VHH binders against WD repeat-containing protein 86 (WDR86). Designs and how they scored, part 5

Target 1, 376 residues: WD repeat-containing protein 86 (WDR86), of Homo sapiens (Human) (q86ti4)
Amino acid sequence: MGGGGSALRVCADHRGGINWLSLSPDGQRLLTGSEDGTARLWSTADGQCCALLQGHESYVTFCQLEDEAAFTCSADCTIRRWDVLTGQCLQVYRGHTSIVNRILVANNQLFSSSYDRTARVWSVDKGQMSREFRGHRNCVLTLAYSAPWDLPSTPCAEEAAAGGLLVTGSTDGTAKVWQVASGCCHQTLRGHTGAVLCLVLDTPGHTAFTGSTDATIRAWDILSGEQLRVFREHRGSVICLELVNRLVYSGSADRTVKCWLADTGECVRTFTAHRRNVSALKYHAGTLFTGSGDACARAFDAQSGELRRVFRGHTFIINCIQVHGQVLYTASHDGALRLWDVRGLRGAPRPPPPMRSLSRLFSNKVGCAAAPLQPA
Below, E stands for the ipSAE of ESMFold2; O stands for the ipSAE of OpenDDE; V2 stands for 0.75 times the mean of E and O plus 0.25 times the DockQ between their complexes.

## First folded at step 1 (VHH)

Design d2 (framework vhh_surovatamig_d1; at its last look DockQ between E and O 0.09; V2 from the best seeds 0.00; counts 0 for: pae E 8.2 > 2, placed apart)
Fold by ESMFold2, look of step 2:
Structure d2 (fold): chain B 376 residues (1-376), chain A 121 residues (1-121)
Amino acid sequence: as target 1 above (376 residues)
Amino acid sequence: EVQLVESGGGLVQPGGSLRLSCAASGFTFSDYWMSWVRQAPGKGLEWVATINQDGSEKDYVDSVKGRFTISRDNAKKSLYLQMNSLRAEDTAVYYCARELYDILTGYEDYRGQGTLVTVSS
């Protein structure tokens, strides 16, 4: 259905699959993290690699690019901070005892989740762990953060400097809400009968949406712990979520994307064209972009559901996508970063997604090698 | 613990045939989707074919459709790739891969050690 598979640029410098792709807030740089144990910084202006970040002793599982620093985490159980101008490692964060699979930087705090069954918060500048969030019975796969100013009451200055709520999702089938300042578990969100794979927050509404291997999405009030809705029509694991205004988009192992009304739970559209799982989603300006295990990215008109373009060229799963300006960026386990011109798509542009940067925690990566396990 | 051992590679002339095998151990083979993935010298990984748990659903990359057939024998814990009408472009190390759907992250790619297929005159 699509046009030819030519990209604006093919960046094949990595010697292993790319697990994650992060765009800087100012849009000037990209960061890729790879199974070759390195990360790379790229200029968005010309697509050239401008730094090689070497130091990890195993594959880079996830990365986040900020204004002046890059952050990577790894199966070597560490997190690293790097100077974006020089490429030099500025800090190593040690303490996790297994794969670190997600990180998040906010308010001079670094949050991490790990297969060691913990999440942690670290001081970015000091490199020391501030709190450990322990209570999950299996791997912590995903996390999101609600800043203190998003809470229902005016925070005191001390809480604003130290606090907020961390939400974690685990292979133990629960999500948990943690008070960051105390380290205490505030709520355990029970209901899923499978691993919690993905999580997004509607921060103004204090609502979390979780996607699971049980083929459901669930909505939760993170303050009370109440399950608000169950979204049941997928026939396979819910791998990724995106929240756009009052709409939830979900990508699934059943090879579809579904669009749901967040407030009612009604499924209003199903997008079909994928030949394997849908591993990445991004809504941008009225267009829904997808990445799939069939090695193709796709663009759909979000309103009508019409498939507008197929982006062919990758040879393996597309793990992560980003959109900036008129360029789609795709990162794949084939080791390539590809840049695609997306001008001229049919649908009218829509506003950018309303979600805060924290809700960009979609997961699809090399995961836990063992099946979920209950402690004896 | 999990092991995937590929075999059956070798040197073959264009137009020839090979049958690749993969012996699986350390997990319940029949619970998983299985795939073949290949890597040509100096190139990235390429997905080749996938088969579901009972063999009722099979899929292939377009470049090998009609030439390659994936199959499995759950009693023998074995995965196969019958490769016919081979071309020079099929030269690669071929890997057996276990897919992990509906248990962990919704997708996990675990690869064996590989078997080399060389297609040349």
Scores: ipSAE 0.012, ipTM 0.491, lowest interface PAE 8.2, mean pLDDT 83
Fold by OpenDDE, look of step 2:
Structure d2 (fold): chain B 376 residues (1-376), chain A 121 residues (1-121)
Amino acid sequence: as target 1 above (376 residues)
Amino acid sequence: EVQLVESGGGLVQPGGSLRLSCAASGFTFSDYWMSWVRQAPGKGLEWVATINQDGSEKDYVDSVKGRFTISRDNAKKSLYLQMNSLRAEDTAVYYCARELYDILTGYEDYRGQGTLVTVSS
């Protein structure tokens, strides 16, 4: 009877489903974006709402919390920057002509993807669009950014990558690699036969991993555009990806999470227990946390694959999860943010394998049977 | 509770026409972009068309451009897809979608039962 631990706190101040949850870099604050058209800042210390971010004219699709500012994007086709202390809107980024689906803040730049088939980059401070990335034939869903310093210092790459590389995934079945400085499409990653739903880059950002409705994960060299590997064992859409060291974790509509060797494409583990799609993943300190359409979060031992705990309490899909310290944060379309204590999930450190006492190797005293000197 | 109920599917000959309807409830319909998605047998979900809140903006997947027309009636909380010049490759279950990404990711709770369109001679 896996003791479904009670939530430490339930934050139910939103009047609509929560679409996304972002944790501040310092782990002290959370940002939620909601169907109610608002975002909320929360203190992780006590779960109190610190600020209501009100201004969007439609539902908030995504959000990102930085140390100094909060960013939200919306179905109202805008992105907003907010003061994290006052909750005031500092800037509105206008230019998209459809739903802004995802945003990413990196290197003092704001990247956005939209259903208008474009990605854009904005100056955070000036609020001006610096580049439009046009070329996808359908909605741009997901984004990832590789910073210039993470890219290999090849002379040709240096000029082209002065602003870094933006990787986009689209419902057109492709991912594209864009030179941020020029706005030019560097590569089109072709191979998926379904929408690219999720994307992660490795560190240092040379390899992209894409998940798709075609039930595959694909690895790509983002510079050459070469498909490196295809991961084919899922039986449903790959919804979310997380890269941890050399392991890729994938959540799928097939109700499983799989762990793959990034280098070989071998599935080394399958996590089962979900009753619906796996919508969110987070690896933390040897534990894999999952969110699901079955309104439950789960903790698995990442190494053994064993289910350690089920977190029950939400009444709708858990869309996003974050982990900081010993607290799991879950956001759901039920409109609630829940905090969970995840202490004790660390399996007892397996006692170091008993040091095989090297002592047994020495005892083979090969008794040199002295051959008796036959008397002459 | 968000509900989407698709209707209007059926068997049609190549070159024929169908009009799909979606009845929406449980949310402020006029506040949302709406989409049609489809799933062909043995294939994944595919985006078909999207319309903005007031219908002033429409977008289509290339394969249906010039043949399909998305429209909406906010007073009736209804979404429509007029499908003309139907082809065999249009055979699919068609779904109404409030949030395209959620539907594509298998958010089943916001997806209706769909309506089957079969194009065959």
Scores: ipSAE 0.523, ipTM 0.821, lowest interface PAE 1.1, mean pLDDT 89
Fold by ESMFold2-Fast, scan of step 1:
Structure d2 (fold): chain B 376 residues (1-376), chain A 121 residues (1-121)
Amino acid sequence: as target 1 above (376 residues)
Amino acid sequence: EVQLVESGGGLVQPGGSLRLSCAASGFTFSDYWMSWVRQAPGKGLEWVATINQDGSEKDYVDSVKGRFTISRDNAKKSLYLQMNSLRAEDTAVYYCARELYDILTGYEDYRGQGTLVTVSS
């Protein structure tokens, strides 16, 4: 109702909620995917819509922007690749039989996860499925990829590393580790008692962190399948995760973000202020940014946990946030993309002005003067 | 399978009161945070109130604080919204929502058909 006044730009061209936001690698463009069945390409320099990507026959669930191509997936069971200069659809990836929930472009390959209980890898240029990953007992919600060069150079690991490893998270309560080259399930990560909603990889440590409706985060060795650690303290579903500097940040339905030592599972900080779930999370340059179901984004000092700023203007859940340069981007189910100036949050405090006077006036009043200043 | 059925909406005069109910089925109601969400005519969705599993934690959008009270009865698998001092701007379809992240609909799962509240002047 009015835009809150602190936004640099309000982009309200979508006719339905925005489900995801992706920044180009150079930060000059951003892509939004919407319930209205379209994606839109925006210039980060002025917030203007550069292209309307039309072709999907149902909701756009997720998107990823690369330098010369945009990728979208949809409840219409397809994935589409678009030319960022013309906005033309260059390729349709057909084969999934239900909603495509997530995609990932990595190592010159396109990966997808679907409500049809499969994940798939596709040839980007030819549009053909090269591999199907079948074994989950329910919807595949999330995925992450570990490239061959991120895995240990040992005889055992080299077999698994031939084409990299795909990690998937499912509503069946498991995560699965797949050998990309063979399509075989290498490991099933069992322990969660609810859906796996979010997933991040620590590639040097060969560790997957999973967040679940069971209110826990779990750390797993992706090569052995061993559960390394359980992070307990949240009182609601773990919705989003970010891994930074051996710290795990988790956003929850319990209205908090928690910061954990990745190596021990110790909760070192809790960020409070949200009136509803924490739906989006991004660490940037010592600041923790959050998006909430209460329609506000927030910035916290990551070390102290202190709230620095509240970004008001959205009317419903913020589904995705991104930070680039001195701008925060928020995409909401209210249908708006908002750009926020965050310059003041990244600057160091200015030192106090230097003292110009050499003289000081002292008061010596009984009952007023500080006793510590008196000689012994 | 999973069902959320809202009721209790109707026509009320400004300053009046209404109590909304939501009957849940097909899941373990006591395991989930629950919310009320509304949509005014010609406008988008707006979050109204949230409650935790046992009812010990509650929160509200600023415009309804002090006027609305969210509550639940886990034995009856029911969620409630007591609305007092109703204003014309509270006119909306009210939806019961189960808290679970779903990127297609935001965090609310299994949103019901809603119940219409009209505050007439």
Scores: ipSAE 0.631, ipTM 0.827, lowest interface PAE 1.9, mean pLDDT 86
ESMFold2 (binder alone), look of step 2: mean pLDDT 85; pTM 0.862

Design d3 (framework vhh_surovatamig_d1; at its last look DockQ between E and O 0.32; V2 from the best seeds 0.00; counts 0 for: pae O 6.2 > 2)
Fold by ESMFold2, look of step 2:
Structure d3 (fold): chain B 376 residues (1-376), chain A 120 residues (1-120)
Amino acid sequence: as target 1 above (376 residues)
Amino acid sequence: EVQLVESGGGLVQPGGSLRLSCAASGFTFSSYEMSWVRQAPGKGLEWVATIKEDGSEKDYVDSVKGRFTISRDNAKKSLYLQMNSLRAEDTAVYYCASDEWGLYYDFDYRGQGTLVTVSS
């Protein structure tokens, strides 16, 4: 691993590709999970590695960082919780029988999805599984959660204490909505003709957006199971989604990002600078940041579509990005975490007005006088 | 179930040539873009070349343009890299990779790789 380019900092301690990057809610720490079977904690203040999280017996697929705890999941079929101050493993969550692909900590519960065709919920502090969500016919790839206080339902004590709704996406071409308290499947969201790769929720609208290998995005009412819209202009798998108010941004294997009106399904912008798949996407303060298989990150003005900057330095795919304050963080399978200063992309001072002098008494000559022949 | 088996590496002198092969199984090879990536000793992975599903579009990292040619044979489920005018900096373990998304999310370069050593 090496540093270089315009990065503020290059953090090259991992001995394998970085699969995921998580920023703490307070913005003070970063967590990386790696193909080398470890995770690492980093300080955002100085970019130094604060802890090495060793214990997984295979690559770390995903991670989530909270202020006091770090969570990792792995192809070793386990999930681990770590103390962010000491780096010690506090809990191992066992029960999955294949790769654990994603995790989510919310409402004092740990949710997980796995290639074993199940999702599960675990007690964070007790380490035991409290529910298994079984019914998918193939790998469960992604998940999202609506807390009980965000739902219009008449929650029972189980839902209020334990629950809400979990939404899962699977290679079986469906998404499913689960009542967390009971373990029951509330809805099956049928329509995709390929794997469901990515999922975001509009919680106030009770709407899930799913992206698929069938090159579509679909919007669903998670309460009724109704398919609300289909977004059909991509020409390759939809790999990542970002929801910003009424706008959906999607990154695709067709090398584009598209912006859509969530309410109508109209595609309002296509961003085309990438030379490979778009694997990561983050909207921040009017700027759309992307990570790509061409080893570059990019910043676009989200409203106009104008490419404002290309971040070069990585040598392989950027799997994950985060933005906090004025710093872009990029994580790559080249094994490096890079930090980039993005202050000049937003709110850059307007250029000073052109100099207009008091010499308005003289002609403002723009042209060029004829040149005489040079003597030889 | 997915397997990628690289072969064709070896020791070669600067200016020499090698042809790498990758045999793919366990997925629908003709549906996915395929890539070569390499890892030099002590360095991170570097993307080398990519070829579209039907072979119609090829991309290369700048350092190998004009020297390397990626190709595929969908009937044989095979990916190739013809490496000409080899240089010392091409020394690396070479992996073939698929961007298959139906069963896997990472770039899927889980083969053993094939070692190319360019030395005088």
Scores: ipSAE 0.212, ipTM 0.660, lowest interface PAE 5.3, mean pLDDT 84
Fold by OpenDDE, look of step 2:
Structure d3 (fold): chain B 376 residues (1-376), chain A 120 residues (1-120)
Amino acid sequence: as target 1 above (376 residues)
Amino acid sequence: EVQLVESGGGLVQPGGSLRLSCAASGFTFSSYEMSWVRQAPGKGLEWVATIKEDGSEKDYVDSVKGRFTISRDNAKKSLYLQMNSLRAEDTAVYYCASDEWGLYYDFDYRGQGTLVTVSS
């Protein structure tokens, strides 16, 4: 009887759909970006809105919450940095000429992807664009960054090493690897026959995993540009990816989540329970959480694949999910952020396999029946 | 360019009927699920109905089941919503939405919507 857990809190202050949810590194705050052109900061302790971030002239597409600042990007072609305490806009990053789709903050740099077919890197503090990455033939959707210290100390990596590598995915069917310091395209990853919708890097950032509308996941060596593996079992677009402990989790338009061995490409598990596309994934402490177009979140046992709980209450697609501690956060295009208690989802620790009592092995007393010495 | 143009909204009395239409262009209409969503005044978006690419499957929010019927004409690249037994709570702007690329949150392809007002 999967008790549809009631939400702990419903935060419905947005006047439009929520496109993205970001959790602070310390887990104390959440940032939401919305179709209403605003972002909101929330306390995870009580679900209260701490600040309204108002200033964008169009819908917020993506957001990233850091400890000291919040970042939002928008269809108004700008990125904004916000003070997390006051909610004031600190900086506007201007330069993109179309919708900014994704942002990433790393190493005091702000990376952005846009429908203007470019990615860009900005100085966080100065607000100046330091590099433009031009070469994609269509919209840049997703991006990931590999820091210099995560790159192997190869001679080719030394030149690349000064600024790290940016990996971008595009609707042109390619991913590109960029040297951040030079702005040069290091590699073009060719193989997908559809748009690259999602991208994750492994730790230490040597392998990229791309998901595509061609229903495949592909693994790439980002330095050599070599395609290492193709994951072929989904029947719909791969919408989201998560890499956890050498396992790749993929959510798809085929209404399934799959778990793959990153090294072999073998699908080890398929999670089936969604009625619509899987739009979000989050692995946490042995549980796989999913968000779907069916307006439900789900919790699965990651090992067994068993559905543990369905979280019902949203009235539209769940676009993003986060987990911190014992709380699941779901953001939906219905305009609501919901908090859910996820206590008790940890499967009862399987009782340790009964210690096979080693005692039975010793009982084979081979009775050496001493053959009676027949008297001569 | 993907375009969705909604029409057919208006003022109706409780118990009345309306038929909404959506004209789609700029993409392969027959390859995607299509949906109706609505936004009531002061409320967030609400999913209303979805129809499969070939029209073989239809799904509805519970509040409209038995009253609303979603349909499509792939040849005309059109989506329809027949709304019967309308209620005050059905008052909303109705939008046509495409599941292009398997993404329901295609913010780029939101039409202007059509207003449905149910009032005595």
Scores: ipSAE 0.017, ipTM 0.453, lowest interface PAE 6.2, mean pLDDT 86
Fold by ESMFold2-Fast, scan of step 1:
Structure d3 (fold): chain B 376 residues (1-376), chain A 120 residues (1-120)
Amino acid sequence: as target 1 above (376 residues)
Amino acid sequence: EVQLVESGGGLVQPGGSLRLSCAASGFTFSSYEMSWVRQAPGKGLEWVATIKEDGSEKDYVDSVKGRFTISRDNAKKSLYLQMNSLRAEDTAVYYCASDEWGLYYDFDYRGQGTLVTVSS
């Protein structure tokens, strides 16, 4: 069982590990960022490389694909915006003094986090830094944005309304909530005893979920700074998080994914089978997809926790995964982007119970060739 | 401060043996799962073997299973890879790395590598 994953395409054009993968909003294009210092645009229809984005002077750490523009950030301390039709660099964002680890384009603004201990917001068109968010005592690894219209229209939230709130996670063990319009630190979220590696926002509930090397997930009210819950069952670093349908999914160095009720912190499911850390995860239409340091991607039934498929082909850690339509995309530090057919994985027919061999009760009129419910 | 220094590579005949060593400093070695990772000429990185913090669990890529043995000595802060029955396809630069390779800089501890060449 497990070995039936349909490999559609191997894209091995990168000369170094792939650090991130971004899918276009329409699902027709993919962007990969690589340690070879380039990003590549791919067509999802045929898996062909459509454009090579060259200009960074060190490895690309992260990327984001929008409708008309691609954005990349790099260990060269810059962020670049590229034209998706020509592959031309349209803008270079200069000012960070160390590795730029993450970027986010939201509300017509570009946000960045850096090993220089700052986060920044930039004018997309002019390339100028609008605000610097300074206060973390170590590298800023992750960030998320809550737009003004996602916040309550109360008097206490009205001060934050003009530019929204930026939330950052740092190796200093804190997350910070920043007022974008003022650049001021509104809250420091203290409680983790290790680096904050990952962060997701529940914007309607103004709640931030942070995952840490301390093996916990913590839920915070971003307006009050109050710690709401601690999720305590992982035995290793919490590497990645996804919030779906009031459920938090967490991927860990303990080789499991755990599913938690967001509102209570109760662990309702644990997904096992990984031989290394869970480095990437994605929920899609009742299926949980994972990428692992064991070089395999996996598909689980999200409700039962049952392992449905193992995708074998990569040789090193899978850094990012995406799902669109009937295709799983995996990007690995082995330098390859792989496309997998996941058609029919969701809602696969349940196998019939094993037939008991009772010679007195079985008719020889019924053939043993009821093959349609079995592969091959 | 953080250093991983690999040694023990060299030229060897097919069917021969080598033992790689990795000396760690600048971090709490006994608190990390450690791995050997290799890069063959013109190919991408390939995970080879991993060992748990206390040495209790070991895992290998299928192509080296039964031929390679990973071990560690926490008192000496050292990681080892015993390579037997070497093949031409084992030719690569071998790196020792933490269990969190590429995750972020504080836990992405990697060495300079040691070259293993298995002659035809």
Scores: ipSAE 0.437, ipTM 0.753, lowest interface PAE 3.3, mean pLDDT 85
ESMFold2 (binder alone), look of step 2: mean pLDDT 81; pTM 0.825

